# Ledger of designs, part 369: VH-VL binders against q9umr5

Target 1, 268 residues: q9umr5
Amino acid sequence: SYKPVIVVHGLFDSSYSFRHLLEYINETHPGTVVTVLDLFDGRESLRPLWEQVQGFREAVVPIMAKAPQGVHLICYSQGGLVCRALLSVMDDHNVDSFISLSSPQMGQYGDTDYLKWLFPTSMRSNLYRICYSPWGQEFSICNYWHDPHHDDLYLNASSFLALINGERDHPNATVWRKNFLRVGHLVLIGGPDDGVITPWQSSFFGFYDANETVLEMEEQLVYLRDSFGLKTLLARGAIVRCPMAGISHTAWHSNRTLYETCIEPWLS
Key: E = the ipSAE of ESMFold2; O = the ipSAE of OpenDDE; V2 = 0.75 times the mean of E and O plus 0.25 times the DockQ between their complexes.

## First folded at step 16 (VH-VL)

Design pm35 (framework fv_nofazinlimab; at its last look DockQ between E and O 0.85; V2 from the best seeds 0.86)
Fold by OpenDDE, look of step 16:
Structure pm35 (fold): chain C 268 residues (1-268), chain A 122 residues (1-122), chain B 112 residues (1-112)
Amino acid sequence: as target 1 above (268 residues)
Amino acid sequence: QVQLVQSGAEVKKPGSSVKVSCKASGGTFSEYAISWVRQAPGQGLEYLGYIIPIFGTARYNEKFKGRVTITADKSTSTAYMELSSLRSEDTAVYYCARGSYDSTGYEPFDYWGQGTMVTVSS
Amino acid sequence: DVVMTQSPLSLPVTLGQPASISCRSSQSLVYSDGNTYLYWFQQRPGQSPRRLIYKVSNRDSGVPDRFSGSGSGTDFTLKISRVEAEDVGVYYCMQGTKWPFTFGQGTKLEIK
């Protein structure tokens, strides 16, 4: 039988968005038990990510317990960060494949059309002011806002991304790294036509430098220092990068070709 | 100069709801947190919650168990605080306050409204 | 929740004399960025609260220099070097480090 699949949605999203994905999985892997976690939907997805991690943890623990052979995680957009954190804090997870579906794994710094209603262009350059404060960090968006022009503030004030990245020293860094490394495969999915994740390379742990030049994963300090295990995972062949063009952010979970190419191979 | 002007005093029956408005003027609106604080007669200050209008949602003190709803209308630069299932102990002056930015970052409660007295009585 | 405890709750002071208010938090107020988000507010009779001090020791614009804030970790103090008649009111400390943000009980300053 196929391993259970757990799906975690993104910002302002819900379980309903994954109806096509469920159909694809059912068609290609009949009998697969797929659970789309219906937690923190809509505006509730703006709650602090650590709160979300706790909630999702409570939901996945029973599922994992019933699946001693392991489970697969499909985590979309903001959900990808939640899942990464989840795998970092759980010392007993049994995740075979962690599929990060267009997730801002290295953070977000953009104001694309999709987010313009939320973040006008004029705000992008100033969002650090509120986000890197206790008031701002109570919102998920700020938890992974990564302003390349204010790296010091990010490193010190980010209560989520900087921690799970091991960019800021903390007492759990070693343990979190150990936990995360329990994953069988890390499947990174994203693409240049996403239109939301900014830069789109963030889905592959790439990100801006101080000049807004995009650097690849292997150029990032988190990789070079192996702060949470990326270098180790890559070395053992556990990282899969699946870029795809022509897919908008809201279509990653509904594109058949994407599913067959980037997701399906890892659900067996 | 930034000013916060709140709606007038309210008298409500137990079980009803009250919605207090806070209109901001003299600056931008969306990127500043607007906090709501209340003060019962002769008592201290209590933090209800706050909203950052650009995010469109508020952070609530769980003490109120979902009775408080804080919203913001960016088009009118107005924040609202609605309290439902009113009780006599909800009788208080309700304040809105806005933060500001300085050279070091965001600081809350730089500007205060004049307060709105809400009386809950049978 | 972080409990903020002020002392004293009542503070009668003679004009021209100094005053001191203590505020203690149930846990450290040091945030990840190294700042301590401790605030002091003044509320004069019949008025809205007014922020006096932010981040432990920074005076707001227009606040007389006779007001000073100090402290670290869990222990904080607001001092008034020479109390004036206009200083009558209730003073509150507030922590903005951990949600929910919480106020102290307030200290009522009166003139003897």
Scores: ipSAE 0.927, ipTM 0.968, lowest interface PAE 0.5, mean pLDDT 95
Fold by ESMFold2, look of step 16:
Structure pm35 (fold): chain C 268 residues (1-268), chain A 122 residues (1-122), chain B 112 residues (1-112)
Amino acid sequence: as target 1 above (268 residues)
Amino acid sequence: QVQLVQSGAEVKKPGSSVKVSCKASGGTFSEYAISWVRQAPGQGLEYLGYIIPIFGTARYNEKFKGRVTITADKSTSTAYMELSSLRSEDTAVYYCARGSYDSTGYEPFDYWGQGTMVTVSS
Amino acid sequence: DVVMTQSPLSLPVTLGQPASISCRSSQSLVYSDGNTYLYWFQQRPGQSPRRLIYKVSNRDSGVPDRFSGSGSGTDFTLKISRVEAEDVGVYYCMQGTKWPFTFGQGTKLEIK
């Protein structure tokens, strides 16, 4: 028998988007209980990420309780940030594989065609003005907006990302790190042709420096200080990096080769 | 100079809805928080919620239990507040307000509309 | 919710004399960025509110220098050094640190 799988969606998304992923799991791991959480759909995905974390926590508790041997998480796009926060705030989680499917784990700094509906092309340089205020932080995209040219504002005003990354001191940092480290494997998935996650290396905990040069995970201060457990997980052999070119942002959960290569091996 | 012009006074029956408009002129609209507050006769200010039009969604004060809907139309620079299931205690002047940016960052409530009296009576 | 408590609620003042209005919050208004999102508004009779002071102590453009704001943490004060007839109205503090953002009950300033 296989551990249950919980799927968490992203921005402007819904449970329907995962129908192909469900088919792949059913074909390769028959009998697996898969739950695609149907919360914060569409524009509700813009609600503060801490509100989303609370709602998803309430939904996963009964699923985890019915599976004392553990569960797996597959978390797409913005949903990967929700899941990482869940792993930090839940002292009672039993997650074996956390599969982060093209998620902006180190933040987002980009206006792309996928997000152009929200952002005219030149808006990324100005969004920090509202995002790094209490008024902007009440919206999810501002919760992980990471302007590399205003890093001091990010570090001090972020109500979500700077906290779960341990980039700003807070009283829960030690407990959150301990909880996160109980995960069995962290599976990082993304690629250069995503077109939405900017930089795409954010899916692997990479991000821009002040010159918009990407520093990889091992060059990030949060890794070097082991602020929330990345260095410990890597040393333990628990981090799997699975990049794949040629996949656009909306196609990660509907590509069979991606599933077979990067996801299937971790659905024990 | 930015000006906020609200729609005219309304008289409504209990159980109905009202939709108040707030049109911005003389400045930009979409990158600011557009807030709605109300004031019952002789009483203080209550914050209903706000919208940042570029995100297309609003934050609501939980006290109103989903009776408030705040929207914006970027093409006309107009924000709207709709209050449903009206009760006599909803009788109040309803204000819209827009923030601004200065050297210290974002600041709320720099520009105020003239207010819209909504009277709920049978 | 952060509760904002103003004192006094009614403030009769002799013309030309100073006035002081207190505002206390139920929790610190210092945001993680080091700013304190505490605001003061004036509402003259029959008019819309007007912002006087932003972030504790910064006077808005066109606000007379007889108005000043001060305070830190949970305790804040609006002072009028010499009350004039046009200062009659209701004064509100507001916090913008934690949603939902909340107003004090108001202080009605009257000339004796």
Scores: ipSAE 0.796, ipTM 0.910, lowest interface PAE 0.9, mean pLDDT 91
ESMFold2 (binder alone), look of step 16: mean pLDDT 91; pTM 0.937

Design pm36 (framework fv_nofazinlimab; at its last look DockQ between E and O 0.89; V2 from the best seeds 0.88)
Fold by OpenDDE, look of step 16:
Structure pm36 (fold): chain C 268 residues (1-268), chain A 122 residues (1-122), chain B 112 residues (1-112)
Amino acid sequence: as target 1 above (268 residues)
Amino acid sequence: QVQLVQSGAEVKKPGSSVKVSCKASGGTFSDYAISWVRQAPGQGLEYLGYIIPIFGTARYNEKFKGRVTITADKSTSTAYMELSSLRSEDTAVYYCARGSYDSTGYQPFDYWGQGTMVTVSS
Amino acid sequence: DVVMTQSPLSLPVTLGQPASISCRSSQSLVYSDGNTYLYWFQQRPGQSPRRLIYKVSNRDSGVPDRFSGSGSGTDFTLKISRVEAEDVGVYYCMQGTKWPFTFGQGTKLEIK
């Protein structure tokens, strides 16, 4: 039988968004038990990511316990960060494939059209002011806001991304790395036409330098220092990069071609 | 100069709801946290929650068990605090306050409203 | 929740004499960025609270220099070097490091 699939949604999202994905999985892998976690939907997705990690952990633990052979995670957008953190804090997870579906794995720095309704004014340059404060860090958006022009503030004030990245020293860094490395495969999915994840390369652990030049994963300090295990995963062939053009952010979970090319191969 | 002007005093029955407004003027609105604090007669200050208008949602003190709803209307630069299922112990002066930015970052509670007295009595 | 404990709760002071208020937190108020988000507020009778000190020791504009804040970790102090009549009111400490943000009980300063 197929391993269970657990799905984690993104910002302002819900389980309903994955109805097509469920259909695809059911069609191609009949009998697969798919659980779309209906937690922190809508506005609740703005709650602190660590709070979300705890909630999702409570939900996935019993699923994992019933699946000794392992499970697959499909985590979309903000959910990808939640899942990465989840795998970092769980010393006994049994995740075979962690599929990061257009997630800002290296953070977000942009106010694209998708976010303009949330940020009606161009806040990209100034969002660091509130985000890198205790008040701002109580919101998920700020937890992975990565301002390349204020790296010092990011490193010191980010209560989530900087920690799971191991960019800031903390007592759990070694253990979190060990835990995360339990994953069988890390499948990174994203693309240039996403329109939300900024830069889109963040889905592949690429990100801006101080001049807003995008650097690839292998150029990032987190990789070079192997702070949370990226270098190790790559070395053992556990990282899969699946870029795809022509897919908007809200279509990653509902595109059949994307599913067949980037997701389906890892659900066996 | 930033000013916060709150709505007038309210007298409510137990079980009802009250909605207090806080209009901000003299500056930007969206990227500042608007905090709500209350003070029962002769008692101390209690933090209810706060909203950062650009995020469109608030952070709540769980002590209130979901009875508090904080919203913001960016078009009118007005924040609202609604308290439902009112009890006599909810009798208090309710304050809104706004933060500011300095060279070191965000600083909360730089400006205060004049307060709104809410009396809950049968 | 972080508990903020002020002492004393009542502070009668003679005009011109110094005053000192203690605020203790149940856990460290040092944030990840190295800052300590401890605030002091003054509330005069019949008025809204007013921020006096932010981040332990920074005086707000317009706050007389007779007010000073100090401390670190879990122990903080507000001092008034020479109490004046206008200083009558209730003083509160507040932590903004960990949600929910919490106030001390307040210290009522009165003139003897």
Scores: ipSAE 0.929, ipTM 0.969, lowest interface PAE 0.5, mean pLDDT 95
Fold by ESMFold2, look of step 16:
Structure pm36 (fold): chain C 268 residues (1-268), chain A 122 residues (1-122), chain B 112 residues (1-112)
Amino acid sequence: as target 1 above (268 residues)
Amino acid sequence: QVQLVQSGAEVKKPGSSVKVSCKASGGTFSDYAISWVRQAPGQGLEYLGYIIPIFGTARYNEKFKGRVTITADKSTSTAYMELSSLRSEDTAVYYCARGSYDSTGYQPFDYWGQGTMVTVSS
Amino acid sequence: DVVMTQSPLSLPVTLGQPASISCRSSQSLVYSDGNTYLYWFQQRPGQSPRRLIYKVSNRDSGVPDRFSGSGSGTDFTLKISRVEAEDVGVYYCMQGTKWPFTFGQGTKLEIK
């Protein structure tokens, strides 16, 4: 039988958004227990990411306990950051595949027409001013906002991303790294036509330097220092990179070719 | 010159709701925290919550247990605070306030509305 | 919640004399960025509150230099070097480090 699958949604999203993904899993892996977590829907997805991590943890604990052979995570967009934090804070997780669907793993620095009501024109150059304050850090987008032109502010004010990336010292860093490394596989999915994740290479732990030149995962300090285990996972052959062009941000979980190529092989 | 103008005083019955408006003029609105604070007669200040209008959602003080709803309309530069299931202890002056940016970063409560008296009586 | 405790709650002062208001927090107000998000407000009779001091010691525009803020960690002080008649009102401290952000109880300053 197949391991249970837990699905975690993204910003302004809900469990209904994954109906096509559920159909694909049912067709290729009949009998798989799939749970799409119905938490932090819509505007509740803007609550602090640590609150979301706590709520999702409470929901996944009983599922994992009932499946001692392990579970898989499929985590979309902002949900991929929630899932990565779960893997760090849970010393009792039994996740085999962590499948990250176009998630801003190294942060977000972009205004896009897709989220124009959230990110008005030229917003990205000024958002750091409120995001890197206690008032801004109470909202999820600010928890992973990563302004490459104000890296000092990011490193010191981020209450979430700088911590789970090990970019700022904290007393839990060693334990979180150990917990994260218990995952069987890290499957990174994203692509250049996403239109929301900026830079799109954030889905593969790439990100801008101060000149907005993208440095790939292996060029990042968090990789080189192995601060939360990326270098170790890559050396084990546990990181799968599955880029795909031609997919917009809202289509990752409703594209059959993507599912068959990037997701299906990892749902043992 | 930034100015916050609130809606007028209201008299309400217990169990009803009140919605107070706060219109910003003379400045930008959407990327600041718009806070709501109240002051019962002869009492201190009590923080209800705040909204950052570009995010379209608010943070609430748990003391009010879901009785408070804070919203904003970016097109009219107006924030709203609605308090439901009113009790006589909700009688207070309700203030809105906006922050500002300076060389040390974001600072709350730079500009205050004139206050809106809400009286809850049977 | 972070509890903010002011002392004294009532402060009668003779004109021209100094005044000092204490504010203590139940936990450190130093945020991860090294800033301390501690604020002081003045509310004159019949008026809206007014920000006096932000981030412990920075006077707001138009605040006389006889007002000064100081402190660190959990203990903070607002001082008025020479009280004037216009200083009558209630003074509040507020922390903005840990949500929910909280006010002290207020200190009523009045002239003897």
Scores: ipSAE 0.815, ipTM 0.912, lowest interface PAE 0.9, mean pLDDT 91
ESMFold2 (binder alone), look of step 16: mean pLDDT 92; pTM 0.940

Design pm37 (framework fv_nofazinlimab; at its last look DockQ between E and O 0.78; V2 from the best seeds 0.86)
Fold by OpenDDE, look of step 16:
Structure pm37 (fold): chain C 268 residues (1-268), chain A 122 residues (1-122), chain B 112 residues (1-112)
Amino acid sequence: as target 1 above (268 residues)
Amino acid sequence: QVQLVQSGAEVKKPGSSVKVSCKASGGTFSDYAISWVRQAPGQGLEYLGYIIPIFGTARYNEKFKGRVTITADKSTSTAYMELSSLRSEDTAVYYCARGSYDSTGYEPFDYWGQGTMVTVSS
Amino acid sequence: DVVMTQSPLSLPVTLGQPASISCRSSQSLVYSDGHTYLYWFQQRPGQSPRRLIYKVSNRDSGVPDRFSGSGSGTDFTLKISRVEAEDVGVYYCMQGTKWPFTFGQGTKLEIK
């Protein structure tokens, strides 16, 4: 039988968004038990990510317990960060494949059309002021806001991304790394036509430098220092990168070709 | 000069709802946290929650068990605080307050509204 | 929740004399960025609260220099070097480090 699949949604999202994905999984892997976690939907997805991690943890623990052979995680957009954190704090998870579906794994710093309704372009350059404060860090968006022009503030004030990245020293860094490394495969999915994740390479742990030049994963300090295990995972062949063009952010979970190419191979 | 002007006093029956407004003027609105604090007669200050308008949602003190709803209208630079299922103990002056930015970052509660008295009585 | 405890709750003071208010938090108020988000507010009779001090020791504009804030970690103090008649009111400390943000009980300063 196929291993259970757990799906975690993104910002302003819900379980309904994954109806096509469910269809694809059922068609290609009949009998697969797929659980789309319906937690922190809509505006509730703006709650602090650590709160979300706790909530999702409570939901996945029973599922994992019933699947001793392991489970697969499909985590979309913001959900990808939640899942990464989840795998970092859980010392007993049994995740075979962690599929990060167009997630801002290295953070967000963008003013895309999708986010313009939330904050205008002019706000992008100034969002650090509110985000890197206790008041701002109570919102998920700020938890992974990564302003390349204010790296010091990011490193010091980010209460989520900087920690799970091991970019800021903390007492749990070693343990979190150990926990995360329990994953069988890390499948990174994203693409240049996403239109939301900015830069889109963030889905592959790439990100801006101080000049807004995009550096790839292997150039990032988190990789070079192996702060949470990326270098180790890559070395053992556990990282899969699946870029795909022509897919908008809201279509990653509903594109058949994407599913067959980037997701299906890892649901065995 | 930034000013916060709140709506007038309210008298409500138990079980009803009250919605207090806070209009901001003299600056931008969207990227500042608007906080709501109340003070029962002769008592201290209690933090209800706050909203950062650009995010479109508020952070609430869970003590109120979902009875508080804080919203913001960016087009009118007005924040609202609605309290439902009113009880006599909800009788208080309700304040809105806004933060500001300095060279070191965001600082809350730099400006205060004049307060709105809400009386809950049968 | 972080509990903020002020002392004393009532503070009668003679004009011209100094005053001191203590505020203790149930846990450290040092945030990840190294700052301590401790605030002091003044509320004069019949008025809205007014922020006096932010981040432990920074005076707001227009606040007389007779007011000073100090402290670290869990222990904080507001001092008034020479109490004036206009200083009558209730003073509150507040922590902005951990949600929900919480106030102290307040200290009522009165003139003897």
Scores: ipSAE 0.929, ipTM 0.968, lowest interface PAE 0.5, mean pLDDT 95
Fold by ESMFold2, look of step 16:
Structure pm37 (fold): chain C 268 residues (1-268), chain A 122 residues (1-122), chain B 112 residues (1-112)
Amino acid sequence: as target 1 above (268 residues)
Amino acid sequence: QVQLVQSGAEVKKPGSSVKVSCKASGGTFSDYAISWVRQAPGQGLEYLGYIIPIFGTARYNEKFKGRVTITADKSTSTAYMELSSLRSEDTAVYYCARGSYDSTGYEPFDYWGQGTMVTVSS
Amino acid sequence: DVVMTQSPLSLPVTLGQPASISCRSSQSLVYSDGHTYLYWFQQRPGQSPRRLIYKVSNRDSGVPDRFSGSGSGTDFTLKISRVEAEDVGVYYCMQGTKWPFTFGQGTKLEIK
């Protein structure tokens, strides 16, 4: 039998978005128990990410308890950050594959193309002003906003991303790293035509330097210092990078070729 | 100069709801926190919640147990606060306020509306 | 919630004399960015509140220099070096470090 699969959605999202993914899993892995968590739907997905992590934690505990042989996580967009935090805060998680579908793992620094139609002026250069304040940090987008031109503000004001990346010292850093390292595989999925995740390489732990030049995962300080375990996972052969062109942000979970290539092999 | 103009006073029965408007003029609206604060007669200030209109959603003080709804209409530069299941203890002046930016970052409550008296009586 | 405690709650002062208002928080107001999100407001009778001091000690534009703020961590003070008739009203401190952001109960300043 196949390990259960838990699906965590992204910003402004719901369980219906995953209907095609569920169909693909049923066809290739019949009998797999798949649970799409329907917490923090729609506007509730803008609540502070630590509140979302707590709620999703409560929902996954009984599922993991029923599956002592392990579970898989498929986590989309913002949901990939929720899942990475879950892996850090849960002493007793039994996740084998953590599948990150186009998630802003190193942060976000860009306007959505959709948002340009509503707000013709660029917001990315100014959003740090509200995001790096206690008022902004009460919203999920600001929890992973990463302005490469205001790195000192990010490092000190981020209440979420700078902590789970180990970019700011905190008392839980050692325990969180230990917990995260219990994952079997980290499967990173994304691509250049996503249109929302900016830079798209954030889905692979790449990000801008101060000149907006993208540095890959292995060039990031968090990797080099192994602050939350990326270098260790790579050395174990536990990191899988599966880039795919031609997929827009809303289509990652409804593309069969993507599923067969990047997801299916990891749903043991 | 930024001005916040609120809707007029209201008298309500217990169990009903009230919706107070706050129209901003003379400045930008979308990337500031628009806050709602109330003051019962002879009492202090109480923070209800705030919206950052560009995100399209609000943060609420949970003591109101989901009775408060805060929204914004960017096209009219107007924020709204709705309080449902009204009780006599909700009798208060309701204020909206907007922040500003300075050299040290974001600062709340730089501009205040004139206040809206809401009276809840049976 | 962070509790903000002001003292005194009532402060009668002779015109031209100094006034001092204390505000104490139940936990540190220093945010991770090193800033202390502590604010002071004045509410004259029948008016909306007005911000006087932001981030502990910074006077807003148009606030007379007889007003000053100080403090750190959990203990903060608003001082008026010499009280004038226009200073009558209620003064509130507020913390903006941890949601829900909270106000002190207010200090009513009156002229004897």
Scores: ipSAE 0.838, ipTM 0.925, lowest interface PAE 0.8, mean pLDDT 91
ESMFold2 (binder alone), look of step 16: mean pLDDT 90; pTM 0.926

